# VH-VL binders against o27280: the designs that were tried, part 65

Target 1, 266 residues: o27280
Amino acid sequence: MDSMNVPEVLEIKRIVEESESVKTFIFSWDFRREVRPGQFVMVWDFRDEKPMSVSLIDPVRSEIGISIRRVGEFTDRVHGLSEGDLLGIRGPYGRGFELMGRDILLVGGGIGMAPLAALADEATARGMRVDALVAARTADELLFLDRLEAAGVNISTCTDDGSCGFKGFAHERLLTLEENHDMAAVCGPEPMMFQVMRILDERDVPAQLSLERYMKCAVGICGQCCLDDTGFRVCAEGPVFWSQELSRVREFGRYRRDPAGRRVPW

## First folded at step 19 (VH-VL)

Design Cg7
Fold by OpenDDE, look of step 19:
Structure Cg7 (fold): chain C 266 residues (1-266), chain A 118 residues (1-118), chain B 112 residues (1-112)
Amino acid sequence: as target 1 above (266 residues)
Amino acid sequence: EVQLLESGGGLVQPGGSLRLSCAASGFTFRDYSMSWVRQAPGKGLEWVSAITGRGGVTYYADSVKGRFTISRDNSKNTLYLQMNSLRAEDTAVYYCARKSNYGAFDYWGQGTMVTVSS
Amino acid sequence: QSVLTQPPSVSGAPGQRVTISCTGSSSNIGWGYSVHWYQQLPGTAPKLLIYYNTNRPSGVPDRFSGSKSGTSASLAITGLQAEDEADYYCQSYDYSLSGSKVFGGGTKLTVL
C-alpha cells in the first residue's frame, strides 16, 4: 500500500450491528500491510477524518473490522452508510498491545471493547487463557459478547444499572474477583481505566491501557495528542501504554485537551 | 481455613544459598498472587518478592534482585524462594503472604528465620 | 529508611483514643493507591487490620478505623485496651519503585 499515508478508498464489505449505537464496518484488507490489535486507522468520509480502533483482524478472510460508536456528526454520517459504500482508510498507526504470559485479563468499557476484541482473538489463537470483564452502562450497550464467547473467552459482565451481571462499575467488579492474571489489557472511559490500573498495580498484574485523545495527523507531527508532562504522543508512542508509563502522565484520569488545546475535565 | 506454613530457614554463611518453601492450604492457590515479606530482628517489615497466581510474572525488591528467585508449584500448592549470594543484611524472619483481591496481604505464615553469619 | 513515615511510638491509657499517622508522597498514597494496616502482636506474624483505606476484616473490632487524605493515612483506635499493645504497620504501593509494595517503619503502641 501507499507509503505516503494517503487514504485508500475501500468498499464497505459488510456491516455488523453490534448495538443501537455501535456498528462494525468490514473491509477487505491486504495483509502484506501488517496490523496489530490496539492499533488504529484514520477513517475518512471525504469530508472529515477520525481515528478508529481496529476491532477485527481476520487473515483467513483477508478482512479487518472497524467498530464505530455514533457520537457526533462524523459518526452520524458513517452510520448512515450501507454495504457497498466507500470510505477512506489510512494506517494502521500507533503502538498495539503486547501479549505476555499464559493468562490475560481484558477489562473493557463501552466502545473500549473494540480493540480488546481483536486482542482476544489473537490471545486465544495463541492458546492463552482469556478472561474478559465487559462493562457498559446498560445491558444493551455490552459489546462483542457472542463473539468473545465463541472464541472461548470467559466473560464477566457489569452494568451501571445492574441490567446484566454485576451492578456497578468495572473497578468495583474487579475488586470482587479473586483471580490474578499474568497481564491485563484495559480500554474504556479514562476514569474507569485509572481506577482499574491502580487495582491491577496493587495486585501485581502488569497492565496495558489504550488511551483516547484528539488526533489530527496520526503521525506524531502536529502534537495535538501530546500528554502532560511527558510529551508522549498518543498516536506515536501510544495509544497503548504500559501502566508504568502512564504513572508519569499527569493528566491521565484527570483531564484531557480539546481540539483548541484547553483542559477538559473527565 | 487458610493456612500458610513456611520452612527451610536456618543458619548459612555469607555467600551461601538457601531455599525457602511455603505450603498453602484452604484456598485455590493458583488464583492468588503470593509474596515474601521479611523482618530483620527488631526492625520493620520489608517486601521482598511477588509472583502472580499462574506464575508467569515475578517481582523483586531492588535489595534482592539478581540474587533471589521466587517460584511456585501450583500442583503442590507451594511457594518457593531461592536465595543465593546471601548477605548479613538478609538475616530476617521470612513470611509468605497471600495477596487479597483488594491488594492487601490478608493471610500470613508464621515465618521462618534465616540467619546469615560467618 | 521506609518510604512511608510513621511515628516510632505512641502511647495511651486504657479507654483513650490514639491515632497513628502514615505519611507518604505523590507516588504512593497521593497517587491514589490504597493503604492497608497490619497489627503485629509480640512474637507473632502480622495480621491484616484495615484494608483498602477504611475496611475492617471480619473479627476486627469497630474501635479500629482507617482514613486516608492527600498523601497521608491514619489509623485510629478508640477505647484502647491492653491487648492492643503491638506494632502497627501501614502499607501501600509505589509506582516509582518498580512495582514495589511499601511499608511504613512501624509504630510501637504502648498501653499505659
Scores: ipSAE 0.892, ipTM 0.939, lowest interface PAE 0.6, mean pLDDT 95
Fold by ESMFold2, fold request of step 20:
Structure Cg7 (fold): chain C 266 residues (1-266), chain A 118 residues (1-118), chain B 112 residues (1-112)
Amino acid sequence: as target 1 above (266 residues)
Amino acid sequence: EVQLLESGGGLVQPGGSLRLSCAASGFTFRDYSMSWVRQAPGKGLEWVSAITGRGGVTYYADSVKGRFTISRDNSKNTLYLQMNSLRAEDTAVYYCARKSNYGAFDYWGQGTMVTVSS
Amino acid sequence: QSVLTQPPSVSGAPGQRVTISCTGSSSNIGWGYSVHWYQQLPGTAPKLLIYYNTNRPSGVPDRFSGSKSGTSASLAITGLQAEDEADYYCQSYDYSLSGSKVFGGGTKLTVL
């Protein structure tokens, strides 16, 4: 697994503007290195390295897509790149989503829809029925709607400001949806995921949730991605966890840790 | 109007089997998780088993795991509980219950009595 | 005995207020799971009385109210009436138990 610790320098093949703040960068990929929905990669811009979601997995075209939201200095620099520019990519890392049953509910907040879009492609290819609750603060931040629709996904939208679909939080919309599913996959802001997990537990829907934590090595050695209470390493035992695994984690949905290890509120 | 109608209860000897049915009407059956909840004479409520709306996942209380099998037929709007290797402690009224999107049991049948007696 | 602890019995005179407690732990109510309440009249099936901590289904009078705080929940009944005489159960979810769906032991309410 040592060869996966060294970034491979890859050319940006295409850039898709998903929204004003989110771009998908597409690279050629040798699928002898398998990639599963819910796994992540470390993206290196030759100055810094950050974990990023894989949103497109296309073995037929030998391509992967990595969706990146502009939120700070690193992502500002990456968003300034053009087709033909180079990035280092190492991975994939972590445990991806498992599919089971005959239908699945996806609940995604903001950029959290990125790994769920990849999962939707796999689920529809397996013949599963896929419903998605796509949430954002505003209509302009709803991601992947056209792609999900084209894949045959049944979409519900939710915006904090009510500019599209249900006005309110994702868990509030979920409470108004009567359909029960065989499983769910959840990714987004951790407070949202906690509320959604609680509701899904009570509805008998097994759920997998994808966490974000600070990462350094991405292979489980440095301890920077550990969860309180269990010692789970998000980069190794996660980032995707079953709700039963997270139910024993006191920190989930309640606080996070900064790079210095200090507890801070969400 | 939501209706749940249990049937199939009766007297059975220890080690015997029974199959309970619950006919559902007045709602989209496949959209709801369904449960069996039982109540021994003079005792409180005990959850027994649950099944997801589309039927892909089942849950069992430890006391019945391996002996009871929950199933559903969404084309017939019917929930089932196959009870094998019955024991005296399984004696109870068995209720069919619908779980709401809030996680509460919002509708209950009238119950069917199962008596396990030598 | 029960994971959710309720008093076995409560009584009150017509017109009075009574409360029924439901005490849980950090793995159920204290984790953030919802509490629901059921009324069971003698010889009948349980009926949903309060859901999602505080909400009343249609047809349940506003003299029934629920609350949740910390690891505990309460059902309050004001303006007691003779027909309120019943067994009352709380219910929640407990992530630490194989069955996960947990009922309180029940409280018999007697209207004097």
Scores: ipSAE 0.712, ipTM 0.888, lowest interface PAE 1.3, mean pLDDT 89
Fold by ESMFold2, look of step 19:
Structure Cg7 (fold): chain C 266 residues (1-266), chain A 118 residues (1-118), chain B 112 residues (1-112)
Amino acid sequence: as target 1 above (266 residues)
Amino acid sequence: EVQLLESGGGLVQPGGSLRLSCAASGFTFRDYSMSWVRQAPGKGLEWVSAITGRGGVTYYADSVKGRFTISRDNSKNTLYLQMNSLRAEDTAVYYCARKSNYGAFDYWGQGTMVTVSS
Amino acid sequence: QSVLTQPPSVSGAPGQRVTISCTGSSSNIGWGYSVHWYQQLPGTAPKLLIYYNTNRPSGVPDRFSGSKSGTSASLAITGLQAEDEADYYCQSYDYSLSGSKVFGGGTKLTVL
């Protein structure tokens, strides 16, 4: 309902190929509109509009980066664009991550590392110790490793197929890591996040988790992003939630909803 | 190899204060969440308080909130419990316990007895 | 007022198999949180017996075993021996209780 609620047409300044299936699209950005790690934007290709996480927040260069995984028709069209092409961007929206304490554990699965990469930059800039557990199905899908290393992040990796680091799921790798942290931030496939949340709860580590849900308005009006039991709107009260907020939600980790609102098993 | 040794227990009047200490050795102290767990005479185990490995976050059972303060000094490998406004129902053996990466209390001290009685 | 319910006592003869139940709810064991078991011999501190539902620490005999199903967990002891006479506690996490690491009420095992 204000200027943040209408798409601004922006030129793609640069494209970074993060993997075969993931590209980061970089835009010039006026940081009078503050952007926080964990917030998202709505990306409009002049036909359809989808929520995407901000992965780069660079006020010095006046740039933001939005990382997009190719998963369907919309993202296929966006991946076909070149530098100089246009996209509509509205936002940012949602509640970002809160930093606390002296150290943080990041746990990211696949494209879920995107908002955590932005958070890592902020945490290291504040002088926090940052550990990251970066997970993917294969080594080729591990994201942001060089960027995280350059920022001074201590990286552990795991892959489902064992092609890099620990062979197995993120929560299995987490069980082998003995260090305790003041907080954690988690983003990735929801079944992974559920398992990681349980372990972190049991370790006395407060966690924030970033959820993905179907969105239409992105400002909390249409109700399409609501969670069962609580009525939380992912676009307004989230996408970042504390683990204690999610513990009361029966759908978390159990099922998801398609764009029509139907329950779909994981 | 892992050793936890509690001290500071004793007899105290209601409303009094005590400070418990737990000396830790044989492991990297700052990497582990630490807890106090108590056991009243003839009764079961009751978790009291916990603190994260780096000390940034503390937790308390409802029965002790506002009266007890957990802290740690990682340079001295020592866990503390400051107990104020003590009540008769706080009478118990207090154990120092280490929490493992799987959420279990894998090492316990021998305990120190706190008796609150007039 | 134990969140996790255990029988107050269980008994068995030497060589017998006994089980100790730990009944929770949807906010603890039923949510998917792990169950751990502790043995407390008379006059001593508790000792970790089973962790992460089924695992035995080094030095714990394989006649001790744990299981978890639904909202409940169970500790089984086969080949019962006199030195097994102790109190046994289950432990888990409960998201509905602020800051709660929850213990069962304890089960006194008597070897007859």
Scores: ipSAE 0.771, ipTM 0.913, lowest interface PAE 1.1, mean pLDDT 89

Design Cg7
Fold by ESMFold2, fold request of step 20:
Structure Cg7 (fold): chain C 266 residues (1-266), chain A 118 residues (1-118), chain B 112 residues (1-112)
Amino acid sequence: as target 1 above (266 residues)
Amino acid sequence: EVQLLESGGGLVQPGGSLRLSCAASGFTFRDYSMSWVRQAPGKGLEWVSAITGRGGVTYYADSVKGRFTISRDNSKNTLYLQMNSLRAEDTAVYYCARKSNYGAFDYWGQGTMVTVSS
Amino acid sequence: QSVLTQPPSVSGAPGQRVTISCTGSSSNIGWGYSVHWYQQLPGTAPKLLIYYNTNRPSGVPDRFSGSKSGTSASLAITGLQAEDEADYYCQSYDYSLSGSKVFGGGTKLTVL
């Protein structure tokens, strides 16, 4: 019970090179600590601690996978690690995705595909039909395509530069897809998620969207992950929200805040 | 060519029940969200209910929640509306409508008339 | 009254231009939801006339056009013809309402 809120120091069992900028770090995991797709963990490199998405949940092998994109000093240090090196993991935290109905559409942008890959595994294991729209800036940044294909997921791709699949944004590709779904799960850049949410609302497709915010405590007491207007704590009431919960949030997809707390555009 | 044909309308007393059907053809029925939209005599359009393509999720206007049930049989390409506890205000032409990927009602049936009167 | 406000009627002579407004709010058109337009000839079912703000389905003459700005949308009809006499409805999505799918109250177009 007490261990849920302190980092457990784990050895890196295996590293998977997902792309030039993304690695998945695999650890042994005792699944008496349940993990749901869409939940996150805090990864501690003994200097800093950052929230990261769970991308692999494998109770059979007793393994968990954490996908990390190289974007700054912390992630550069973690990407420099090797198998056998140590990391602290605290969690899991947050509300994960809920599956319902007979089919699901996944819409993932960049590293946002990480929690959706875990969800795809669960959905296919339940016998749901899974379609995935996988988006990135370039073909080299499309994530998890082989894994999704092996799981029987029907994949559509789009790239901003047109190097693979549809040339354009995820929401533009989505408008060309005729098939309706019982639900959708969305994770990626917040402006993309806003546009996708609007289209899914109009199609009668209930959507769950995974948000990213600054986190300190990860258990809902410090207030750093709160959304404007509603006061929802992303680490506690989210990070996964239904589209109806986000419709009243002025901040979502419209602006962000700088370190001084000023509203700035995306 | 897309075709939608409603049936099952008629005269019913207040508190009674009716079941509407909509036969669909010319498209892959299970890939589309379907709706019922009604129009009282001399009045405007009012959305009533929707159901996702695979049938897993349903939606209802507040005016009909708890009284109407939308369903579909994808093996028969048929949409249904079970209407219970009917009221005079439910008197309308009921249209079956298909929702496009753009969120518009791109195809409509010709409608079936429901009259609720004592 | 309906969430989307349309004038109850408009009129014009053959060959003229008429405009039908559809005024919404921040929870529908102003949120970024699309606007669709339907034409209903007397005694018939509605037909899709404009979708996704500005697009025309195949078979709709280019004298029909749609636009959206801010919290409002507009349907313009140029070169007005007698056959255009009908009721016109706008439609959008409103996240603040239980039903969420909303129609305007309708506009009767009379060709003089």
Scores: ipSAE 0.775, ipTM 0.913, lowest interface PAE 1.1, mean pLDDT 89
Fold by OpenDDE, fold request of step 20:
Structure Cg7 (fold): chain C 266 residues (1-266), chain A 118 residues (1-118), chain B 112 residues (1-112)
Amino acid sequence: as target 1 above (266 residues)
Amino acid sequence: EVQLLESGGGLVQPGGSLRLSCAASGFTFRDYSMSWVRQAPGKGLEWVSAITGRGGVTYYADSVKGRFTISRDNSKNTLYLQMNSLRAEDTAVYYCARKSNYGAFDYWGQGTMVTVSS
Amino acid sequence: QSVLTQPPSVSGAPGQRVTISCTGSSSNIGWGYSVHWYQQLPGTAPKLLIYYNTNRPSGVPDRFSGSKSGTSASLAITGLQAEDEADYYCQSYDYSLSGSKVFGGGTKLTVL
């Protein structure tokens, strides 16, 4: 606990291939270090370090899972690793999801389903009804369907190309659903989250959304992940935010800042 | 057929209290957020209060905060509005309205008249 | 005083096209929240006319249309008929008012 900010070198216990571009790396975890869905860890491959969401929390097996999408040099290297190989992991960091009520709607897109899968497990374990809207570009990019189903989650899928489930975007599918839930948890491409949040706001559904920003320190010091106007640090005040908080964030759904601090569109 | 029927309106003195009810039928009541919207005589529509389908969260217009309480009994398919410390400016027809999946008020009751006068 | 601004009145002759504007701000329409329109005939409760910017509920004639751009929305009525004489209200959501549902001041449409 006291060495929270020092990367712990952990052996990859197991690798689950979730899709062509996503792998879940499973590690032994000492649960004296509490971890909550929605929190993230910094993964260090001894060359570079990146924030990754925790996608599996299993106190029974004393394991955590980190789902990583192959998107660049760092993740390319990590995806080349095998069981038994080593990674540095420090954390967990950030504010995780809060659960309230008896039924929850999860809306996830792509790798955004990673933290939501962990949340689904917790919610189900608490006896909550969990509905999940899982979105992806194509059927082969839909994540965690078997896992969610096994957990008792009611799944609705949507794909951009219509290869599975509803043809269209997550917010479009959401509009077709008449039932409202006690709360919603949202994670995925920010344009998706922006659309989904507005719908949920208009429907009086309390919502939490997990943001992604470029992070460096993960401990709220460097300010690299600060959001404009509010000064919210995604690594400290987030990455999970309530919709009311994000309503004050001018950049939400509109732009982000790159490592150089430049505004870049989504 | 979706139906909303308001009741409980009447004449009350300033500072008095009144409780409105809205009986809902024709749909799964607990799945929908419900709102009260009022209209003063000869004036426009004003949103008053909302409550989520399961009743977990309530919302109020600034003009009624601290004085009005919205609630619901899903077992009775009924929406309520407890109005305390009533003022003359609260005089209006009060409508109950259902919030659709698109965020619009797709069904309205016929309204019940509340008159606050000395 | 209304959060959304509408003209107090508009008029048109039968068969004409009339437009009712609804002007909001960056915290409601401009933030991307949807706009809905309601028709209120004299002595009756409001009726949903347009939902989610451009959609018509069943039973609403296609001569009614909604649009949204920037911080404003508009209701257009083509082929104006005598029965269209009513009050029209726009409605949206505003995050800056603690999640309030906001209405326009209403527009009285007179058919000449």
Scores: ipSAE 0.938, ipTM 0.971, lowest interface PAE 0.4, mean pLDDT 96
Fold by OpenDDE, fold request of step 20:
Structure Cg7 (fold): chain C 266 residues (1-266), chain A 118 residues (1-118), chain B 112 residues (1-112)
Amino acid sequence: as target 1 above (266 residues)
Amino acid sequence: EVQLLESGGGLVQPGGSLRLSCAASGFTFRDYSMSWVRQAPGKGLEWVSAITGRGGVTYYADSVKGRFTISRDNSKNTLYLQMNSLRAEDTAVYYCARKSNYGAFDYWGQGTMVTVSS
Amino acid sequence: QSVLTQPPSVSGAPGQRVTISCTGSSSNIGWGYSVHWYQQLPGTAPKLLIYYNTNRPSGVPDRFSGSKSGTSASLAITGLQAEDEADYYCQSYDYSLSGSKVFGGGTKLTVL
């Protein structure tokens, strides 16, 4: 277990340009170490370390993919890397998605589609019907559309500006859909997830949601990612939670804590 | 036109059993969560049970947990409520209701009366 | 007894405006779950009157309106008519009751 927590220095095997701001970094992976959609790894660039969801799980090619959006100093550095460069990877960590039933609805926003893309692959491989509501601010920020389509996923898009698909937010698009699924998996901006969750709850659709919080240890020790009023550690009990669990989380959809522990509104 | 028609109500003794049915038509039945809602004479509405469109998950009010079982046959467009260990307080008109995409019960049946009396 | 609290009765004269309140808590309306309203005429099944806080189904007159704020919701009826005499129920979702759909106790509206 200690060895699992030591970053393994891996070579970037391939880089996929997903969008202007998102790249997927492909690594060789020993699948004796199981990894599931919804789990995350800690990525170490030898200066800083950040949690990143696994967006690709390919046992055939013995590869995993990590999709990273350029949002700050760490990700700027990582985006400057090339194939053949090295990164430290430790994990995987956290609770991944659980599949149930025959029909699944994926609701993703922005980079939140990363873990859902991996989940889509698993679901389709199991013979499930997969519908995906892919949301973004603009058309050029919609992620993994070609990949999802190739996997046989039925895609519905929505954009804030109406540049592609439904004009509006994911929860608004969801309200226009009458069909319900056996379960839903949700990942994206927390305000989006909060709205989507309530709709799904009211529709009696079991839902799992992947949260994002500042993580330090990733092993449930430091408590940096602890959720108010529940004591849930996103890195240990999550990042994937059932809607019933999140309903008890006071901060969900309302605020988060920054690295200093201060409440920051969404 | 959406239609819901309840049946199976009647008089039963305490501790007895009864099975209600709701025949649905006019919509894609499997896409919608369905619920049973009851109303005791002269009283308000009480949600009883719900089942997802595909039938994979069921929900129950605490007052009926362990005694009632909701089910559905999507090939027959029919919703069921098996009621066991009936009590006097279960006496009510039982409605089947469709849950809309907005989470509201947008269509209701006419109801079927269940009377539990010794 | 009811999770959502409504006044047992309200009354108004024809043409007047009446309001029916629906008071919940932090685990239902206050959590952000939607509120729906139903009208039940004497001897009939309930009918959806307002859905998702403020929306009217087809066939419902615009003199019916819904609103939601904080832990409460409200149904307003303007231009009260004799045919509006009925029972009105609010309904929401409560996570603390294992995903129960919760109804108000109902309000009997009398048109004087």
Scores: ipSAE 0.939, ipTM 0.971, lowest interface PAE 0.4, mean pLDDT 96

